# Designs tried in a protein design chat: VHH binders against GTPase activating protein homolog 4 (mgp4). Part 33

Target 1, 192 residues: GTPase activating protein homolog 4 (mgp4), of Dictyostelium discoideum (Social amoeba) (q54qf4r322to513)
Amino acid sequence: IPIEEIMFKQKSKFPNLDIPYILVLLVNLIKKLDNGMGMKTEGIFRIPGHTSEVNALKKLINEQGEYQFPPDLYSIHPIASLLKLWLREMPQPLIPNYVYDKSLECQSIEEFIVFFKFLPASNQKIITYLAGFLNELVQPDNVVTSKMNLDNVAMVFAPSFLRCDSQDMILANVDREKTLVKLIIEGYLKLS
Below, E stands for the ipSAE of ESMFold2; O stands for the ipSAE of OpenDDE; V2 stands for 0.75 times the mean of E and O plus 0.25 times the DockQ between their complexes.

## First folded at step 20 (VHH; framework vhh_8cml_1)

Design i5 (from f1 with T104V; at its last look DockQ between E and O 0.75; V2 from the best seeds 0.00; counts 0 for: pae E 6.5 > 2)
Fold by OpenDDE, look of step 20:
Structure i5 (fold): chain B 192 residues (1-192), chain A 122 residues (1-122)
Amino acid sequence: as target 1 above (192 residues)
Amino acid sequence: EVQLVESGGGLVQPGGSLRLSCAASGFTFDDWAMGWFRQAPGQEREFVAYITWDSGETDYSDSAKGRFTISRDNAKNTVYLQMNSLKPEDTGVYFCAAARDYYVQGDFYDYWGQGTQVTVSS
């Protein structure tokens, strides 16, 4: 489902929310779980949740639409996996494919900001929100226990931001994609 | 050039075992998650198992759980699928796949092997 369609559908339930509610829901769950220690979980976003748990969670969220999750109902890894899965299942990546190559030309946050302004408004909002969350995730207080530093987080989230359509270029662009995501995460305050 | 080459398929009786291998080349194997998929005649390709690149975490389809084991040898750039207690419904072409991250959906995997035929029949 295109982002615009998602936003249109949720407008009746969340008139003041300018990003997909599912993203907010999952991020908030991660922040609140384990007595607020969710972002400190070792290997968060690297260690996958079991497929059965991820699918069950996905089904629950899709069926209920709005759900108040008990803090102890789910572990972090299925929720984290679902967040990445949701990003990957979007019809278009956060960085649209038609500007994939251009995005990788950005060598600084300043260059990315210029590029960023030409993205669709919905994409800008989601990227900004996600970048803020990931920036918080890579803070020292979290990394000391999670072991998910900026480089690791950028690596595991690069496929959630970008999709390389050329198989010949996938390997060549892996590091470039990671570098771009690092810039986005580090410079998120300049996006907002 | 990235290549995934499956082997180990064949004909086996119900209750029998097979060990599939997938030899990878053209990329840093230990940086990639690996998965096994299968496609029965007239059916869609379905997920069987995956193994992550670093932690070695694994997961399986409901059908594979308890019977199949996925493993990897990074020194040999090879991923394996040990299949025990095989059933006729396990018959199909088994594919090895590689991804930069773990995915349940096959569409998210970046590279695929040619497949190896597994036939379970009395």
Scores: ipSAE 0.408, ipTM 0.706, lowest interface PAE 1.5, mean pLDDT 89
Fold by ESMFold2, look of step 20:
Structure i5 (fold): chain B 192 residues (1-192), chain A 122 residues (1-122)
Amino acid sequence: as target 1 above (192 residues)
Amino acid sequence: EVQLVESGGGLVQPGGSLRLSCAASGFTFDDWAMGWFRQAPGQEREFVAYITWDSGETDYSDSAKGRFTISRDNAKNTVYLQMNSLKPEDTGVYFCAAARDYYVQGDFYDYWGQGTQVTVSS
């Protein structure tokens, strides 16, 4: 389902929210769980949630429209896995395919902004929101326990921001995708 | 060129065991999560097991849990699936797959092997 349709359908229930509610829900759960220590969880976004739990969460959201989960599904790894998966399952990635090659040429956040400003408003707002969250996630007070520094987070989130259309170019582009995501996380204040 | 080559399939009787291997080349194996999937004739590929980059975490389908064990040897660029207590419903083509990120669905893995046949019958 395209972002624009998601935002249109949720407007009646969440009229003041300018990004998909599921993203806000999942980010807030990560921050709240484990007595507020969710972002300090060792291996967060690296260690996957169990497949059955992630699929159960997907089913509640996609088929039943449920945003109130059973207590056994309120744990860090399934929630973190679902956040990445939800972004990957969108028909177009957050950084649309038509700017993929240009985005990999960026050496600074300013170069990224050149085409970012022309993306759909929803894409801009989601990218900015996620970049802010990921910037907080990689702060030293979280990394000392989570062991997920900027490089680690950029690597595992690159597929959630970008989608390489060419299977034979995936390996060649891995480091460039990671570098772009690092620029976005470090420069997120300039996106707003 | 990236290659994933499965081996170790074959014909076994119910209750038997097989060890599948997947040799990887053409990429930095240590940086990739690895998974096993299977496909019976006329069905979609289904998840069997995965293992993270550092061998720290594994997960299994309900049908595999307790009977199958995924492991990896990063020095040999190889991932394994030890299959015990095999049943006729385990019959199918088994595929090795590689991903940069956690995937629960087969279409989101970046690379796939060609598959190895496993047949469990009397």
Scores: ipSAE 0.129, ipTM 0.540, lowest interface PAE 6.5, mean pLDDT 82
ESMFold2 (binder alone), look of step 20: mean pLDDT 81; pTM 0.818

Design i6 (from f1 with D54E; at its last read DockQ between E and O 0.89; V2 from the best seeds 0.76)
Fold by OpenDDE, fold request of step 21:
Structure i6 (fold): chain B 192 residues (1-192), chain A 122 residues (1-122)
Amino acid sequence: as target 1 above (192 residues)
Amino acid sequence: EVQLVESGGGLVQPGGSLRLSCAASGFTFDDWAMGWFRQAPGQEREFVAYITWESGETDYSDSAKGRFTISRDNAKNTVYLQMNSLKPEDTGVYFCAAARDYYTQGDFYDYWGQGTQVTVSS
């Protein structure tokens, strides 16, 4: 489902929310689970939730929208997996392909901002929000137990931000994509 | 160049076992999640199993659970699929695939092997 369609549908229920509710929901779940220690979970976003759990969660969210999740679904890994999956299943990546090549040439967040400002408003807001969350995730007090540092997080999230349309360039661009995501995560405050 | 080469397929009777191997080259193997998919005649390609990077976390399709086991040897750049209690419905071409993340959707995998034929028949 395109972002614009998502935003159009949720405006009646969430008129003041300028990003998809599902992102807010999943991020907040991660933050509050385990008595607020969710972001400290070892291997978060690297350890997958089982497919059945992820699908069940996805179904519940799609069918019921905003509701109280049952206690048995309060597991970090399925939620984390769903967050990445949702991003990956979007028709277009958060960083659209038409700026993919130029984005990878950026050596600083300032360079990226030049292109970032021309992205659709929803993309800008989502990227900023997600980057902020990931920035919090990679703080030392979380990393000490999660073991998911900036490099690890950038690596696992790169496919959620960008998509290489050239089969021949996929391997060559892996590190470049990671580097870009690192810049975005670290410099997210400059995006707004 | 990235290459995935499957082997181990063949003809087996119902209830039999096969062990598929996929030899990978051309990339840092342990940085990639690996998956097995299969395609039966006249059917769409379907997910069988995946295994994550170093952690080795696994997941399976419903049909594969309890019978198939995916594993990997990063030192050998190889991913395996142990298939036990094979059924005629398991007949098809089995493909090895590589992705930067763990997926149950084939479209999200970046590299594919040529496939190996598995035939389960009495």
Scores: ipSAE 0.734, ipTM 0.875, lowest interface PAE 0.8, mean pLDDT 93
Fold by ESMFold2, last read:
Structure i6 (fold): chain B 192 residues (1-192), chain A 122 residues (1-122)
Amino acid sequence: as target 1 above (192 residues)
Amino acid sequence: EVQLVESGGGLVQPGGSLRLSCAASGFTFDDWAMGWFRQAPGQEREFVAYITWESGETDYSDSAKGRFTISRDNAKNTVYLQMNSLKPEDTGVYFCAAARDYYTQGDFYDYWGQGTQVTVSS
């Protein structure tokens, strides 16, 4: 469903939250689990959670909202997989298709900000929130154990940020998309 | 030009085995997740298995788990699907696909082969 519809539907239950609750839930769960060491999980966001667990988790969240996760849910991988999947399943990507080509021309966070400020407010807030989380994820004290550096994280998250709608350009744009996501993660403080 | 070319399909008796191959070219094979999907006549394509990038992590549909094995040979730019204990309901066209991430959702895969027919019949 569109971001705007999600934000409308959650307003009564979460009136002070300006991004989709599921994003906050999944990010907080990653940070909390494994005695606070979830972001140090080897291969986080690269190693898939079991498909059955990801689907069960998705169904539980859709049917129960803020329902507390079952006591036997202690694996980071299904949660990380669901976060990426949730973003991928949105009708429009976080970086909307109408700015796709322009966004790939950016060589700096400052160039990205030129049009970023005119995106819908929800998109701006989600991109800023996610970029901040990913910036923390790729800090050296996490990477030494997770083996997921900035380059790795940008590569696996690119499909969650933007989508190429020209079949003949998909291959040509893979590295450009990764580079854009890297500069967003590195420059997230300037997005506010 | 990206190409995915499946081979190894055919007619087999119930309980038999087949190994499908998918030769990939035109992209950096090691950096892409690969999947196998199948389509029976009059049905939508359904997920069978995926294998992630270089690390080769795998997962399977419920119907494939325990009977099918996906693997990749990065030196040959080839993905395989070893199918054992075949059943008539496994009949269909099997497609190889490539995506930038692992998915069970076929519409998230960027490149597709033309498919190879697998028929399981007495």
Scores: ipSAE 0.742, ipTM 0.881, lowest interface PAE 1.2, mean pLDDT 89
ESMFold2, look of step 20: ipSAE 0.697; ipTM 0.864
ESMFold2 (binder alone), look of step 20: mean pLDDT 82; pTM 0.825
OpenDDE, look of step 20: ipSAE 0.667; ipTM 0.840
ESMFold2, fold request of step 21: ipSAE 0.727, 0.717, 0.722; ipTM 0.874, 0.868, 0.875
ESMFold2 (binder alone), fold request of step 21: mean pLDDT 82, 82, 82; pTM 0.824, 0.827, 0.829
OpenDDE, fold request of step 21: ipSAE 0.734, 0.709; ipTM 0.876, 0.869
ESMFold2, last read: ipSAE 0.686, 0.715; ipTM 0.854, 0.869
ESMFold2 (binder alone), last read: mean pLDDT 82, 82, 82; pTM 0.828, 0.825, 0.827
OpenDDE, last read: ipSAE 0.674, 0.402, 0.705; ipTM 0.853, 0.724, 0.864

Design ko (from f1 with W32S W53S R100S Y102S Y103S; at its last look DockQ between E and O 0.06; V2 from the best seeds 0.00; counts 0 for: pae E 17.7 > 2, placed apart)
Fold by OpenDDE, look of step 20:
Structure ko (fold): chain B 192 residues (1-192), chain A 122 residues (1-122)
Amino acid sequence: as target 1 above (192 residues)
Amino acid sequence: EVQLVESGGGLVQPGGSLRLSCAASGFTFDDSAMGWFRQAPGQEREFVAYITSDSGETDYSDSAKGRFTISRDNAKNTVYLQMNSLKPEDTGVYFCAAASDSSTQGDFYDYWGQGTQVTVSS
C-alpha cells in the first residue's frame, strides 16, 4: 500500500498522526518492552525474529490494531524484524528508486538536507521519525549493551531506506548506502 | 479536568436536520483535532467526521459525506456537527472526541464525551 493511501485511511482514527501508525506502534513497543530496556537488547535489529513469530505478530497487529495489542506477548527481535519488514515491503523505499543515485551523491548532511527537501512530504516525515529513533538507539548507553553502534545500525537499516535496482551495483553500493544512512541518523535534527 | 460535553441530540423525522455541539474544556482546544463518532444499537462505535486543529482540514465517513458538516469555533472551544438529510440508520449515540498533539506517541484520541442520543424515526 502506498504511503499516501495509508495516511489517508488512518486519518479517520488518527487525525493528528502524520506518519504511519504502525511505525509508532512498533517503535513504542521496542522502547517500552523489558521495562524500557528494549533498545539495549544485544543484537537488536541484527538478530532476526523467528519467521513464525514475526508473522504471528503481523497478523495480530492487523487484526486487533494498536488499542488491543498485548505488548508483552512478543520479544524484541520479532518486533524489530517486523519494523524492518514493514519498511522493506512498502511499494517504494523511503528514498525512492528514482532518486537512488542522486541520494548516494550526498557526501554530507548538508547536501542531504538539500536533497531531502525534494522528497515527498510523507517520505520526509517517516525518514525524520525513523532517523530520530535510530539516533536514540545508537547512543552510548544503549550501544554498551546492544553492541549495535552507528555503523552496525546503518548497515542493518540501509536496505530499509534504499533499494538498488541494479544487480551489478548492489555490492558496489553497500558501503555508499551505509554511509548515507549514517549521515541521516547523525544529522536527523537538521531534517526537521 | 478534561471535559467534552455533547448537546443537540434528539428525535427527528427522516429527512430532518440536527446540529450537534461539543463543548470542550480542560485542555488546549486550539491544538487538538476534534472528531465525531457514533454508536448504533448493537454495533461498534464508528467514525463520522474529524477536523484538524491547524488547517481545519475535514474528512467524513462515506455515510456522512454530503450530508454532514463538521466545524469548530476555537473562541468557544466548541466543535459542531451539522447533520442534514438524516436517515433512520443514523440513529445512535454520537460522541465527541479530542486528539491532542501528543498523539504522535500512540495516544490518538485522548478524550471522549459521554455522548448525545440521536434518533431518526418516522
Scores: ipSAE 0.020, ipTM 0.309, lowest interface PAE 5.5, mean pLDDT 88
Fold by ESMFold2, look of step 20:
Structure ko (fold): chain B 192 residues (1-192), chain A 122 residues (1-122)
Amino acid sequence: as target 1 above (192 residues)
Amino acid sequence: EVQLVESGGGLVQPGGSLRLSCAASGFTFDDSAMGWFRQAPGQEREFVAYITSDSGETDYSDSAKGRFTISRDNAKNTVYLQMNSLKPEDTGVYFCAAASDSSTQGDFYDYWGQGTQVTVSS
């Protein structure tokens, strides 16, 4: 369902939240799990969660409208997989297709901000929120244990930010998509 | 100061039609997604329809789909809800809503009108 509909539907329950609650829920679960050590999990966002667990979580969100999860689904890899999957499966990508080619030409966060400021407000808020979380994730004290540095995180998160519409360009654009996501993570304070 | 002012509500027979309007001011209308919600007495406010700021994409609740049409006129800063084949279940206060431009990360703000009463009754 589109981001705007999500935000309107959730308002009765979460009137002060300016991004989809499921994003906040998943990020907070990642930070809370494993006695607060979730962001230090080796291979977080790279090692996939079991497909059956990810699909069960996805079904709960998409078909039942539930934002609560059974306690036995509280493990890092399925939760991390679901966060990426939820973003990837949105009807429209966070960085809309109409700016996809131009966004890949950016050499700095300042060049990205030129189009970013004209995106829908919901897209801006979600991108800013995720960039802040990913910046925290790649702090050295997490990376020492997780082995997920800025390059690694940008690579695995690129499909959650961007969609290549051309099947023959997907592999050709992988490195450029990674580079853009690195700029966004490194420059997240300037998005605010 | 953001203002959303609904109009066009009233009393109508089952099977009838109404067109709701929402006049907006105090924000950049062209940049905002707009929606309609309704609330029956003693019930939670429920989603009816929305329309995006960009492409004009729309979506509807199951109860509205096929009967209601949301549209916008950016030149008039107005969003509309055309309601056809009205049923007694459609009775309630209909609210216009706008996505917040000034939300902070981790929180959000919505703008809401005061609502217009729609009553579908024999």
Scores: ipSAE 0.000, ipTM 0.120, lowest interface PAE 17.7, mean pLDDT 78
ESMFold2 (binder alone), look of step 20: mean pLDDT 80; pTM 0.805

